# Designs tried in a protein design chat: VH-VL binders against p56860. Part 30

Target 1, 255 residues: p56860
Amino acid sequence: MMTAEVRTPEQGGGPLTTEPRAPRSAPGHADASAPAFGPETDPRDIIRWALAAHPDLLMPSAFNLNGVVLLDLAAQAGYRGEVVFVDTGYHFPETLATRDRLESRYPELTFVTLNAGASPDDGQTPPDLYASDPDACCAARKVDPLQRYLKEQGPSALLNARSRDQASTRADIPFVEEGGARRRVNPLAHWTREQLEAYAAEHDLPVNPLYFDGFLSIGCWPCTRAVKPGEDARAGRWAGKGKTECGLWQGENKL
Below, E stands for the ipSAE of ESMFold2; O stands for the ipSAE of OpenDDE; V2 stands for 0.75 times the mean of E and O plus 0.25 times the DockQ between their complexes.

## First folded at step 11 (VH-VL; framework fv_barzolvolimab)

Design c28 (at its last look DockQ between E and O 0.25; V2 from the best seeds 0.53)
Fold by OpenDDE, look of step 11:
Structure c28 (fold): chain C 255 residues (1-255), chain A 119 residues (1-119), chain B 107 residues (1-107)
Amino acid sequence: as target 1 above (255 residues)
Amino acid sequence: QVQLVQSGAEVKKPGASVKLSCKASGYTFTNYYINWVRQAPGKGLEWIARINPSSGNTYYNEKFKGRATLTADKSTSTAYMQLSSLRSEDTAVYFCARHGRMGWDLDYWGQGTTVTVSS
Amino acid sequence: DIVMTQSPSSLSASVGDRVTITCKASQGIYSYVAWYQQKPGKAPKALIYYASSLQSGVPDRFTGSGSGTDFTLTISSLQPEDFADYFCQQYYSYPLTFGGGTKVEIK
C-alpha cells in the first residue's frame, strides 16, 4: 500500500512587479546636457530621462515599425503625452487602421491627428503635386501642419522613432540632437530592424500590415512602394525623385 | 479664449436617459480630448470617460461602462454624453473638461450641467 | 484604481496665512498630479499640473510640490479670493481619480 505523497505544487511566486522607481531628477532645466548613452542603453531609460528633462515632450509618429515600437516603449517608460500624426490625405488605409489600433491599445496616450489643410480640390494644390513637386507636396501636407501645431504647443523636445538602420542618411543619428527649435530625442537610434521586428513580434504590436508586404517605410501612397530585397528600407520612398526625406529633418523647416 | 459651454439642467426619472452637450470654442476641437466628470452634492469629483473628438475613440471608467456613451460632432465642435438607466445616485453636476496641453490634467472646464434624478 | 487620499478635509485660516494641503497616492505616479480650485456653484479651475507647474494666469502664491506618492499644494499667503474647495487629481493611469477635497474656510 504505497502512500503516494501528493507533492503540493509550490505556489510560484508571482513576478515582483518592480514598481518603476520614479527618476528622482527634478525637472531639469532644458539646458542640461544629455547623458552619455550607449548602444546598449535601454531605450526606456532614454525616454525616462527625456521625460524628466522635457515634461512637455511630444511624439510625432507615422506609425511605421519604429514608431509602433517607440509607442510601446514610451508607454512603458511612463509617457502620457501626445502622439502627433499628420493625416496628409494620402495615407494608406492600412496606416490609418494601424493608428486606430494603436489608439485602442494605448489609451494612456493621447492621439492627435492633424489635418493637412490641403485638399486636392482646394484649387491651390495641383492634384499631381506629389509627382510634379514632391517637396512642395510634403511641405503643404505634412511639414506645415506639423510645424504649425508644434509652434502652437511649443514643446521643448520631440521623441522620435528614427534609427540608424533606417537609411544611409540616418547612419549617424545620435540619441539626442541639439540645435534648432527644440531638442530631438532618438531612443531607438541604435536598434536594428531585426531588433525592432523581434520586439514587435514578442509584444504582439500592431505593425502596419504593409510592412510584411515589403513596405519597410510607409508614407503617402503616391510616394511609397515596397522595396526589393537588398534595397534600403527607404528606397521605396519617393522612388526615382531624388528625394529621401520629407523635409521634417532638413532645412528651414527642420523640427 | 478657450470655452466649453454645456447644456442646461435636466430633471429625469429613475430608469430614464439623459444626453448632455458640451460645445467647445477658442481652439481646434479635434486636437484635444474631452472628459466628463461629475460631482454629487457635497461630494468629490468622479471621472466618467474621455473621447478623442478626432477619431471618436473613447475610454470609460468601468463604473460607467454600458451606461455612459460619449460622442463628438466635429462639425459643431460639440461633445455629448448620454447616461442611461439613471438612478438617484446619478444626481450630480456633470462637467465636461479638456485635456491639458501637458497630459491628462483638465485645463478648461464647462460650467457644469445639473442632472437631478427623482421619482 | 489609484486612490488619492487628500488631507485635511477642511481647514480654517485667515487672510495672510500659509495653507498646506496634501495628497497621497496609493502607488507611485511620478509627477502626474494636478490641483484644482473650486468655488461654490462653479466649475473647478486648474491651478497646477505636473505636480509643480503653475497653470497660466494662476498667482505664484500657489505652489505645487512632490513626486512619487506624496504631493502638496501650498498657498503662501491666503487671499480673500482663495477661500474655496481644492482637489488633487492623478493622471498617471485611467481611470482619472481625484482627492476627496479640502475646504478652505475663513477663520
Scores: ipSAE 0.640, ipTM 0.834, lowest interface PAE 0.9, mean pLDDT 91
Fold by ESMFold2, look of step 11:
Structure c28 (fold): chain C 255 residues (1-255), chain A 119 residues (1-119), chain B 107 residues (1-107)
Amino acid sequence: as target 1 above (255 residues)
Amino acid sequence: QVQLVQSGAEVKKPGASVKLSCKASGYTFTNYYINWVRQAPGKGLEWIARINPSSGNTYYNEKFKGRATLTADKSTSTAYMQLSSLRSEDTAVYFCARHGRMGWDLDYWGQGTTVTVSS
Amino acid sequence: DIVMTQSPSSLSASVGDRVTITCKASQGIYSYVAWYQQKPGKAPKALIYYASSLQSGVPDRFTGSGSGTDFTLTISSLQPEDFADYFCQQYYSYPLTFGGGTKVEIK
């Protein structure tokens, strides 16, 4: 009888694959404690840890500055999974063009566009719902499609581009958040806008050109304006509507 | 239930072209890349290319660049591969396959289309 | 291109045997390896992704292991339906490449 040589999981591994992954019937890697990360921790080390602990890691993105920087760092750290974008039908053409440039630059990643072909008049929502009830608009066109996809895919963790410097509503974001349906990892939690800009410039990253016109947080065109000097980066989001965050980052729908 | 159903067998002369189809069902077609892989008689598997049906973005194995062309029709949930300048060495079963959980693993495969190139 | 060297090319075994199949990558690929089963005249069937994660509906007797360059598929107790061809695939970088395959035959 001819038999193949037996090998163990520990042989020949690289840094992100040196830990034996628990059997599919055991929860071991999903329960791994995060190292004590600090403000000086290289985001790529956080991403490498997250990928080792959560092989099913998934990255949502709207391709703002933070998201573009995270995408590059993740690719460097060995991420080869999905980058998930929701087409609300209300994105700026510049945002869609940025997505296309990133897709071409990172062929090793899988770019998923949810609601592909969405438009303002596609019948998903009443006309001008973004003005009369922006929470309902966001829920229908952004939150619901993403949550359905996440439930279908069932990732144990998400890789998010949020940083404390983006807005007052984000000042307390940790590197790793527990709660909700899945763990959330914020490798850029302590990076400043200046660090993000310097990184993007150094690596010639495809940044949404609206950023250079003062659009420091870019969402749907009806709910986004350029910010004035000294304003919070997110002050242009839902200006005059009393809304500060999309439902993706709040409550039971939190990513 | 995810299913990929491919077009029927083809017999072609050297120098001709063939266009194969792969119709997807049981999932949102535009959310997943489609790959094309072939298997010559008695040989292993060879990756040809992949397409993102939502954007039309493609990436080709250098060996097939200039001969293979991938397209996708969102309205019919159908991916296509055209292979031109056929040679006898292109005789193979051609599979389409969907990206899986980690993005590039191939979790669902079509039944395959046999292409025979003979004079 | 990343070369996946799979061994053995064939083996003979009896029902109930433990068998192992190996793949060696020509460079480090972390754990971006999948394993497939293919029966005659059929499309490949996904078994394992990310080196060790079992695809839905695949029996627990299939086990994937390894990282970096050295990867193993183990069938702990061979069943009659397991006589097939098996191959590995790396998905760390383009082009996607496959091992040469292993035919598991009944003794």
Scores: ipSAE 0.618, ipTM 0.828, lowest interface PAE 1.8, mean pLDDT 85
ESMFold2 (binder alone), look of step 11: mean pLDDT 92; pTM 0.937

Design c29 (at its last look DockQ between E and O 0.40; V2 from the best seeds 0.64)
Fold by ESMFold2, look of step 11:
Structure c29 (fold): chain C 255 residues (1-255), chain A 119 residues (1-119), chain B 107 residues (1-107)
Amino acid sequence: as target 1 above (255 residues)
Amino acid sequence: QVQLVQSGAEVKKPGASVKLSCKASGYTFTNYYINWVRQAPGKGLEWIARINPSSGNTYYNEKFKGRATLTADKSTSTAYMQLSSLRSEDTAVYFCARHGRTGWDLDYWGQGTTVTVSS
Amino acid sequence: DIVMTQSPSSLSASVGDRVTITCKASQGIYSYVAWYQQKPGKAPKALIYYASSLQSGVPDRFTGSGSGTDFTLTISSLQPEDFADYFCQQYYSYPLTFGGGTKVEIK
């Protein structure tokens, strides 16, 4: 299934085999305890390592497919900490319902909704900011509440649900990312959408029902549409705006 | 300062109900679950249930299911527990407590409310 | 339910003594154990979370250790204010359960 066109491991193996990549590290962080993880490493082993190294680990989530799969794997691996969701005031009702189903299915996890009760009319942003300046809208309603919470809680690491298959801007994310205010752990870094879908189906996970109505990447309703035949999965996000990522995942504000 | 301030002592007869309150201050009330724990005289601690004030989601110890009811009022930052069909064995100090750093560790506790059930 | 077996139920000690209290879980719970101190007529006070992480403002003479099923609270040099009841708590699975307690009394 893999061809020579796919990126090779850092150690130079061919596309038909993989060797674990060396753990990544940044200056000023001690990561001598991080094992070598590879594309075939069970994400639960990565999560168990992260828990042992970072007792204060927490998991931000928008409850997209990746996030739902990570949440299930984390619960199986023994995670019992916080799952942190930001209410922007612009979420689809289906997204909020998915959060509620997940809370009911995983009572052992602690579900935190930041900015709870937000609405388009709450005065946090001008009514049309999502259209005129979507970066500023995301900064005010999504990035800022989460960064304030993270500053207050001070976790040494995060569990992130990102995978390389989600977008070209994510093509080089490692399992363990150093730099910034805290370590970032990406247990699903090498999982494809097909693997995520198969896992969710096998485990009967509560997923956003909009995925079955042609929405392949789901954010705020003013910035999200169903994708057309032949379009990339994220083509429905900020269509016509030249924006491909939320500020949570890029630049100085990257989680 | 995180504080949980609980309602005053109650004396009840068997078969009655009691409703206890827990008023939170010094933090964002809707960001944290509230747990209820009791301690009978000379005995250990027993977890009753917990509520998410944001969603209203609850989870009950099987022992108390059907008798305990948890609610939360976001506008007053107050959690409540009602315990019905009281028995003498329900005589205890009842605590509310907030979830902690790593999940269901309980980092801040209310001062407790004594409930006495006697005929 | 996960049973937390705490030992001893009571002990007598002098100021300056090293004290150990143990809890054994009836199944593996990773490190999801907290420890509490309780004085008469008072609410429990959190000491340790996640088996070994010290709560803010708690003196460093308190240490927690263990993982899996076997957990220990150690007071390295007992102080007069440390005479109290101590409880462990597991928070891996519902219902949340506590050890039976250890009364630490002055000799």
Scores: ipSAE 0.771, ipTM 0.897, lowest interface PAE 1.0, mean pLDDT 86
Fold by OpenDDE, look of step 11:
Structure c29 (fold): chain C 255 residues (1-255), chain A 119 residues (1-119), chain B 107 residues (1-107)
Amino acid sequence: as target 1 above (255 residues)
Amino acid sequence: QVQLVQSGAEVKKPGASVKLSCKASGYTFTNYYINWVRQAPGKGLEWIARINPSSGNTYYNEKFKGRATLTADKSTSTAYMQLSSLRSEDTAVYFCARHGRTGWDLDYWGQGTTVTVSS
Amino acid sequence: DIVMTQSPSSLSASVGDRVTITCKASQGIYSYVAWYQQKPGKAPKALIYYASSLQSGVPDRFTGSGSGTDFTLTISSLQPEDFADYFCQQYYSYPLTFGGGTKVEIK
């Protein structure tokens, strides 16, 4: 009668949550040159640097895959600032729902929704402006509201979700963009779509469901379609209009 | 100039409910979260909850969950807090306060509303 | 919840004195600390945000310092209008929590 000693499984010591060492907040002289970051630099470290240098940092977002990933990383990095979204009046319901899910998931972030004051029925813009003049439409419904808010808030830097893999026009995006009205920080500059997807899946992030339907870049519904296999991720934006950007990153309205 | 103007003093019996208002002006109401904080006589400050006036999204101190309800009316730029099942310990000055520009610091405060709970 | 231990609870000082108030957080909170002044029967007034940044219109005799767990508010030269209660606040995580307060009284 061999008494089988039931070896009580050793309670695996829970992972020591290494309290992230608070970066020594040197008083962020706005004039400090950005550190040399590399492709292997953790985006969270870039964000931590940005926060130290720019405590008034704001995060514009359209809640695409990159934006959702950046939100999570920023929250982990200790960002407690604003997530600034412009409701153009032409967003997909799925985009707005994604925003709401993110707001619920990240109570530590301040979600600011700007209204263009431009409703489709505002009489200020032709109903077909998105078709007849997409630049004017984007200017009125997206760029101007955001610019007004940024002028009011006057942040010294922006935290952006831009990456090189998003489009050919973004192939050379640095981690830190100098010049213009303020510094632009791109922690995800070197992250690939595959990395972003993997991260989002691993962390069960609330990605816009349209992404899985081929909407790899999501904007206003009149100017956004799913992309075909092999197309650029942004090929579905302003398709056939000769427009590739909304105007936020170029010209006089550059953020 | 940014202003938060709160409703007048309230006297309630135990078990009753009170609804306080906070009217905002001098800024875009929907761009800033509103917090509610209370201060019992001779005591420190206690955070109750916050609301995003734009979305209506709320976050509560666990201590007040189920008793406090925050709402906001965009049309009047007014935030509300209802507190139910009032107790003597709820006797305090209640403040509304706006989130700061760069975080959850409270940059502007209402003048406060005195709530007295007495039998 | 993050506990903010504020000290002293009260102090007596004269006009022109240097006053120092401290807050210690129960955990690391980076620089997510604000300071407030409250006069009797009035709402708190924001003085400092992000541990060391002065709110608009606040005199430069007020200085905030610290990071991590230890934070300090300093009044370099106390003025008659500075006799009040002072509170620290953390805003690293919800719920927002405040120090117990410091009463600065006239000596």
Scores: ipSAE 0.738, ipTM 0.866, lowest interface PAE 0.7, mean pLDDT 92
ESMFold2 (binder alone), look of step 11: mean pLDDT 93; pTM 0.942
ESMFold2, look of step 12: ipSAE 0.738; ipTM 0.883
ESMFold2 (binder alone), look of step 12: mean pLDDT 92; pTM 0.940
OpenDDE, look of step 12: ipSAE 0.699; ipTM 0.848

Design c30 (at its last look DockQ between E and O 0.22; V2 from the best seeds 0.00; counts 0 for: placed apart)
Fold by OpenDDE, look of step 12:
Structure c30 (fold): chain C 255 residues (1-255), chain A 119 residues (1-119), chain B 107 residues (1-107)
Amino acid sequence: as target 1 above (255 residues)
Amino acid sequence: QVQLVQSGAEVKKPGASVKLSCKASGYTFTNYYINWVRQAPGKGLEWIARINPYSGNTYYNEKFKGRATLTADKSTSTAYMQLSSLRSEDTAVYFCARHGRSGWDLDYWGQGTTVTVSS
Amino acid sequence: DIVMTQSPSSLSASVGDRVTITCKASQGIYSYVAWYQQKPGKAPKALIYYASSLQSGVPDRFTGSGSGTDFTLTISSLQPEDFADYFCQQYYSYPLTFGGGTKVEIK
């Protein structure tokens, strides 16, 4: 009877002794204009710029691969603000577990979960709304809670995990989006999936395990499936419903 | 209006435990971390720990690990701190405080609870 | 742990005076500094966050400045209600740490 000594994994929370490279630039009023970033620009430099220009910066996340990578880069870049997640009541257990792992890994960040306690059976929406009207479902369970919170907090900018390689609809995403209620910063705009995967592997990031089962884009379980080899990463989102986005990035509800 | 209301003063013997409460109101309890900070008589502020009321995730000052335990009750919007193995040096006013907009700044504070540890 | 060295520990001033309190961090912490006012027998009140952002409802005579390691709280014209203790805090890394405090007394 060999007592397998369960080696408690050393909480190698090694101090992120990355000596904050003192931002060389004087605390001048960060020129309100976004610098000319390029494909080779380190995302961390973009984040540092965003933090200097927007001290009230917030990070919405659904903890997909891009989100996990951005979170790590942001923490390295000196981000200590909120990571804002919406509990729709329809998330995979693996997604919630990924959130919890990230919260434990990055204690310096504030993980805010909106719509806490949401349940498919809570009476807030019809139980089949996700099937009958996915747009209404996303509006009620995801977009509206987030918009309410953002309105309350009033951040001047958002740090987003979007990249051009995620979908054809995102092919032209810039590093900085102007207009609307606030500026949107996309440090990962030019990172490929391969780059993201390599980074996540190199840094042993807690990626949602469903990603490795073919869930390349993860949302609510009723509206998310694994994709087949050769399919678009988002083909598993609202499959057969003619919907490609949750509504956060388009129309009147644009963040 | 955001309010944090703490439990009343406590007098304890060395080696005893104390459990303090902090009732939150005027905001969504689960959207903000609760921190605990103490202040010994005539001394500065000392951070103890924080809890996410939604996830239950906690982080402790190493000085208090093993003695402090944070909990939160969502149904009553109340955070708790238990401190065990009390010592005379634990005599202080204990505050609960909410995290602020920019991270771990503390924007709203409870009125404080005096804990006296005496033989 | 990040040490916040606050100075002076005490000062005497008159109503209308300009008061300056400083905090020096033992390492670079960007702008992750908060300032608090505490009156006797009361909880701290938040004044400044992110080194220079004024907390809601705080008078504009309070100004925070600084980045990196050196931070300053300024009261441009001291009012009778401003006689209190003041504390800085860093929140760049755990554990959260506070300055030793500054007592502002009436001259």
Scores: ipSAE 0.912, ipTM 0.952, lowest interface PAE 0.5, mean pLDDT 92
Fold by ESMFold2, look of step 12:
Formats: structure tokens, C-alpha cells, sequence
Structure c30 (fold): chain C 255 residues (1-255), chain A 119 residues (1-119), chain B 107 residues (1-107)
């Protein structure tokens, strides 16, 4: 899970890049039964299709730039369902404030915060697990609460904010992925960082202010630092641990 | 297993206030908004307002804004609605209900609280 | 406010009959319609969400259909326990609004 956050005193600057939500694993297999969407397809049309096909559609979000843009597009497309956020106990205060601003702005959406009241000292994990075994810490505080909720709710599809610029390994993200128990729908699959930033500016979206301090991929504070000049946007989430996996404490890189 | 248990019947005079409670069990209280809906005798259903018990965020039907106040107590898993400046037309059964699978569909309802406003 | 016009206001039927209840929305609401059953002195019970999706534990003789503005609840073979009031509800826009109700009575 992520914390109510502690920022370091110094944060490296650099060019702004796309800040994706912490995605799960590598892209799944394209769903051949879905419509043939293309690079010029309006994401709202993809969302409307997903709603018609999946009345129980669910939107997980960590409220990074991609997620905030997706949330606005979904609201415009007629989405009224849940936006599901996991409180890991390790989120930055700025992330929690962004959640609150989004809830106020989109009263038509249902905002769900899983693991409410989480804190580093809540006993869910051993006190130093985030350092000694960051993958186990992430599993316990982020992955497990979300998976339990998804099992309880049983949605047939998820609405995800993945885009071309999230990671170098996802250049071929399909708009719709077959995902075992549920489909994954990626309306922003072909959007670039520049398109995301332009959309957010045009619509005055409540972007996490850490994005402007060089935190281009924001996860939990043990695993997140500002991106150095010339680094990939995701470098700030796993720097110093040699991992490419989802948001756990990974770095010994504190500025 | 999901259950919403509401407070007992109330008899009030015009101009008074009433505070109704709705205690949740069998699910995680902070994961679901609570809506309040009323039904006058022999009449249909009228939505009043809703609250996110996690954040305290509220949204009111304009008809009730200024008279209805929603609160929630996380420690007791209880939602509350206060209705002030009562009139005879406020005589109704008041229900709490939680949000459902696709948004503001209401999947579980409390048993209702009868509020009678008479001189 | 979105007005949900429900018809008929009442009907009389026998066990085994096919019953059809309609709701019309005053504007397009996609499929954001729920249907409820209510027995005297009881809270509403959810039957259908998103126009046609059956709530857990609801018998499959209940069928919801429609999109846009026109919605239908059908009971394919009325059972003794189905004599009740039925309401539609839109949840596309605030305030949430309900149809006027349909009382299904025994002949």
C-alpha cells in the first residue's frame, strides 16, 4: 500500500514526463472479440463501449496524471461507477489531497478508498518490511486489498489508464485485453505524455502537485523519488532496487 | 449478511428537528456511500442526499439543502441524517441505502424509520 | 430533474400471468436504471441494475430491458410472492429520481 507521505528535503528537477498509475503486470493478450479501435479513436467512445458491454465496470486509480485524465474522460462518457483507490499507509499527503479534490469535482462518481485508516504502524506488516522485502510489503498493503475487493465485487472488466509512454515494455498495449476473470480496457493506450498534459491543462484537472516537482511516476513514498534529467518517467518509482515491478519500497535513493 | 439497521419511530411537532441513525454491518462501512430516501404514506420514493462515510463528502437534493444534514461516525459504522424545521408534509418513512454495483443504484436498504409530524 | 414516468400505476393479474411495467425517462440516461420491489411495510428490494443486469438472488423470471429513454420490467410467470409495488429509478444525474410506482394486485 502507499503512505500518508514524507517528502525528502531535496528533489531533483528534470523534464516533465507522463506519470502513470502503478499498473499490474505486463500487458495481457489482446481480446479478439472487442471492436477494432485505432489510434484516432476517441477514448470516450471506448469507455462507452466498455460500459455497454460491462455494466459492472470498475476503475482502479492511484490518481497519477494518466488516471486523472481517464477519470475526467470517463465522467464525460457517462461513467457513474466506482473509482477504487487503495490506502497503503505510505501515500504522500499530496496524493491524498488530490483524491479529495477529485471527489469534490466529480460528485457523479462513486469514490472507494480501500484499507481506510492505514498507517505505517497499523500492524498490517512488520514495521520494516518495506525495506527488507518491498515486494511482500506491496503485496500485503496494495495488491492483496485490491484483489480481495475485486473477488468480492467480481467485475467483468476494469478501466485502466495505461498509455504508450508509461514504460518502454508496453509499446503494444491493446485497447482491450483478455484478463482471465475480467477484461482490461485501456482507452488511453495510444495517447502520449504530451496529449495527457495538454488535456489536463485544457480542462484544468487537479493534477498531483508533486508532478510539477519532478515526481513523474508517483507511488508510495518508500519507492518514489523525483526523476533525474534524462530518466524514464518510471525511474522514480524503482530506482536503486533494480526492479521493474509495481510500487513497493525499492530505493535507497533519497536526495 | 449486509445489514443496515435504523433507529426507532419518531413523533415530532412542526418546527422541531429529528436525527435518524443507520448502523451498518456485514461490510466495510467506509467503502460505500450512504443515501437517504423517504416515502410519504401511500406515495413514491424521494431521494434526499448521500454521504461518503470515508471522507464526509455530501451531496443534497436542492429541495432539502439547508434543512438536511448528513454525518457519519466511522468508529460505530453509523450514518446520521438530521432534518430541521419539520412540517406535516415531512411525515414519511425514511430509509438509508448504500450505493450499488454500477454507481447510484441502491443495493441494500435499511428497514426504515417512521417520522410523524403533527400538531 | 429527470422525470421517470412509470406505467401502469396499478394492474390486476393472476398467478402465472406475464406482467410488463414500463418507465420512460424525460431525457436519455443510457442504461442507468434500477428496478425495485416493495412489499407493504417493508423497504424496497433491488431487482435489476443497469437496465437489464439481475441482482444476486433475484429469480430469473424478472427481466429488465431498454436503453436511452424507454425501459421495461417483465415478470414472465407471476408467482404469489410477486404481488407488490414496483419502482424504477434513474441514477444518471442528481437528484436521483424514481418512477411513481406500479401496484401489482391479485385478481
Amino acid sequence: as target 1 above (255 residues)
Amino acid sequence: QVQLVQSGAEVKKPGASVKLSCKASGYTFTNYYINWVRQAPGKGLEWIARINPYSGNTYYNEKFKGRATLTADKSTSTAYMQLSSLRSEDTAVYFCARHGRSGWDLDYWGQGTTVTVSS
Amino acid sequence: DIVMTQSPSSLSASVGDRVTITCKASQGIYSYVAWYQQKPGKAPKALIYYASSLQSGVPDRFTGSGSGTDFTLTISSLQPEDFADYFCQQYYSYPLTFGGGTKVEIK
Scores: ipSAE 0.749, ipTM 0.887, lowest interface PAE 1.3, mean pLDDT 83
ESMFold2, look of step 11: ipSAE 0.659; ipTM 0.844
ESMFold2 (binder alone), look of step 11: mean pLDDT 92; pTM 0.936
OpenDDE, look of step 11: ipSAE 0.892; ipTM 0.938
ESMFold2 (binder alone), look of step 12: mean pLDDT 92; pTM 0.934
ESMFold2, look of step 13: ipSAE 0.620; ipTM 0.830
ESMFold2 (binder alone), look of step 13: mean pLDDT 92; pTM 0.935
OpenDDE, look of step 13: ipSAE 0.719; ipTM 0.865

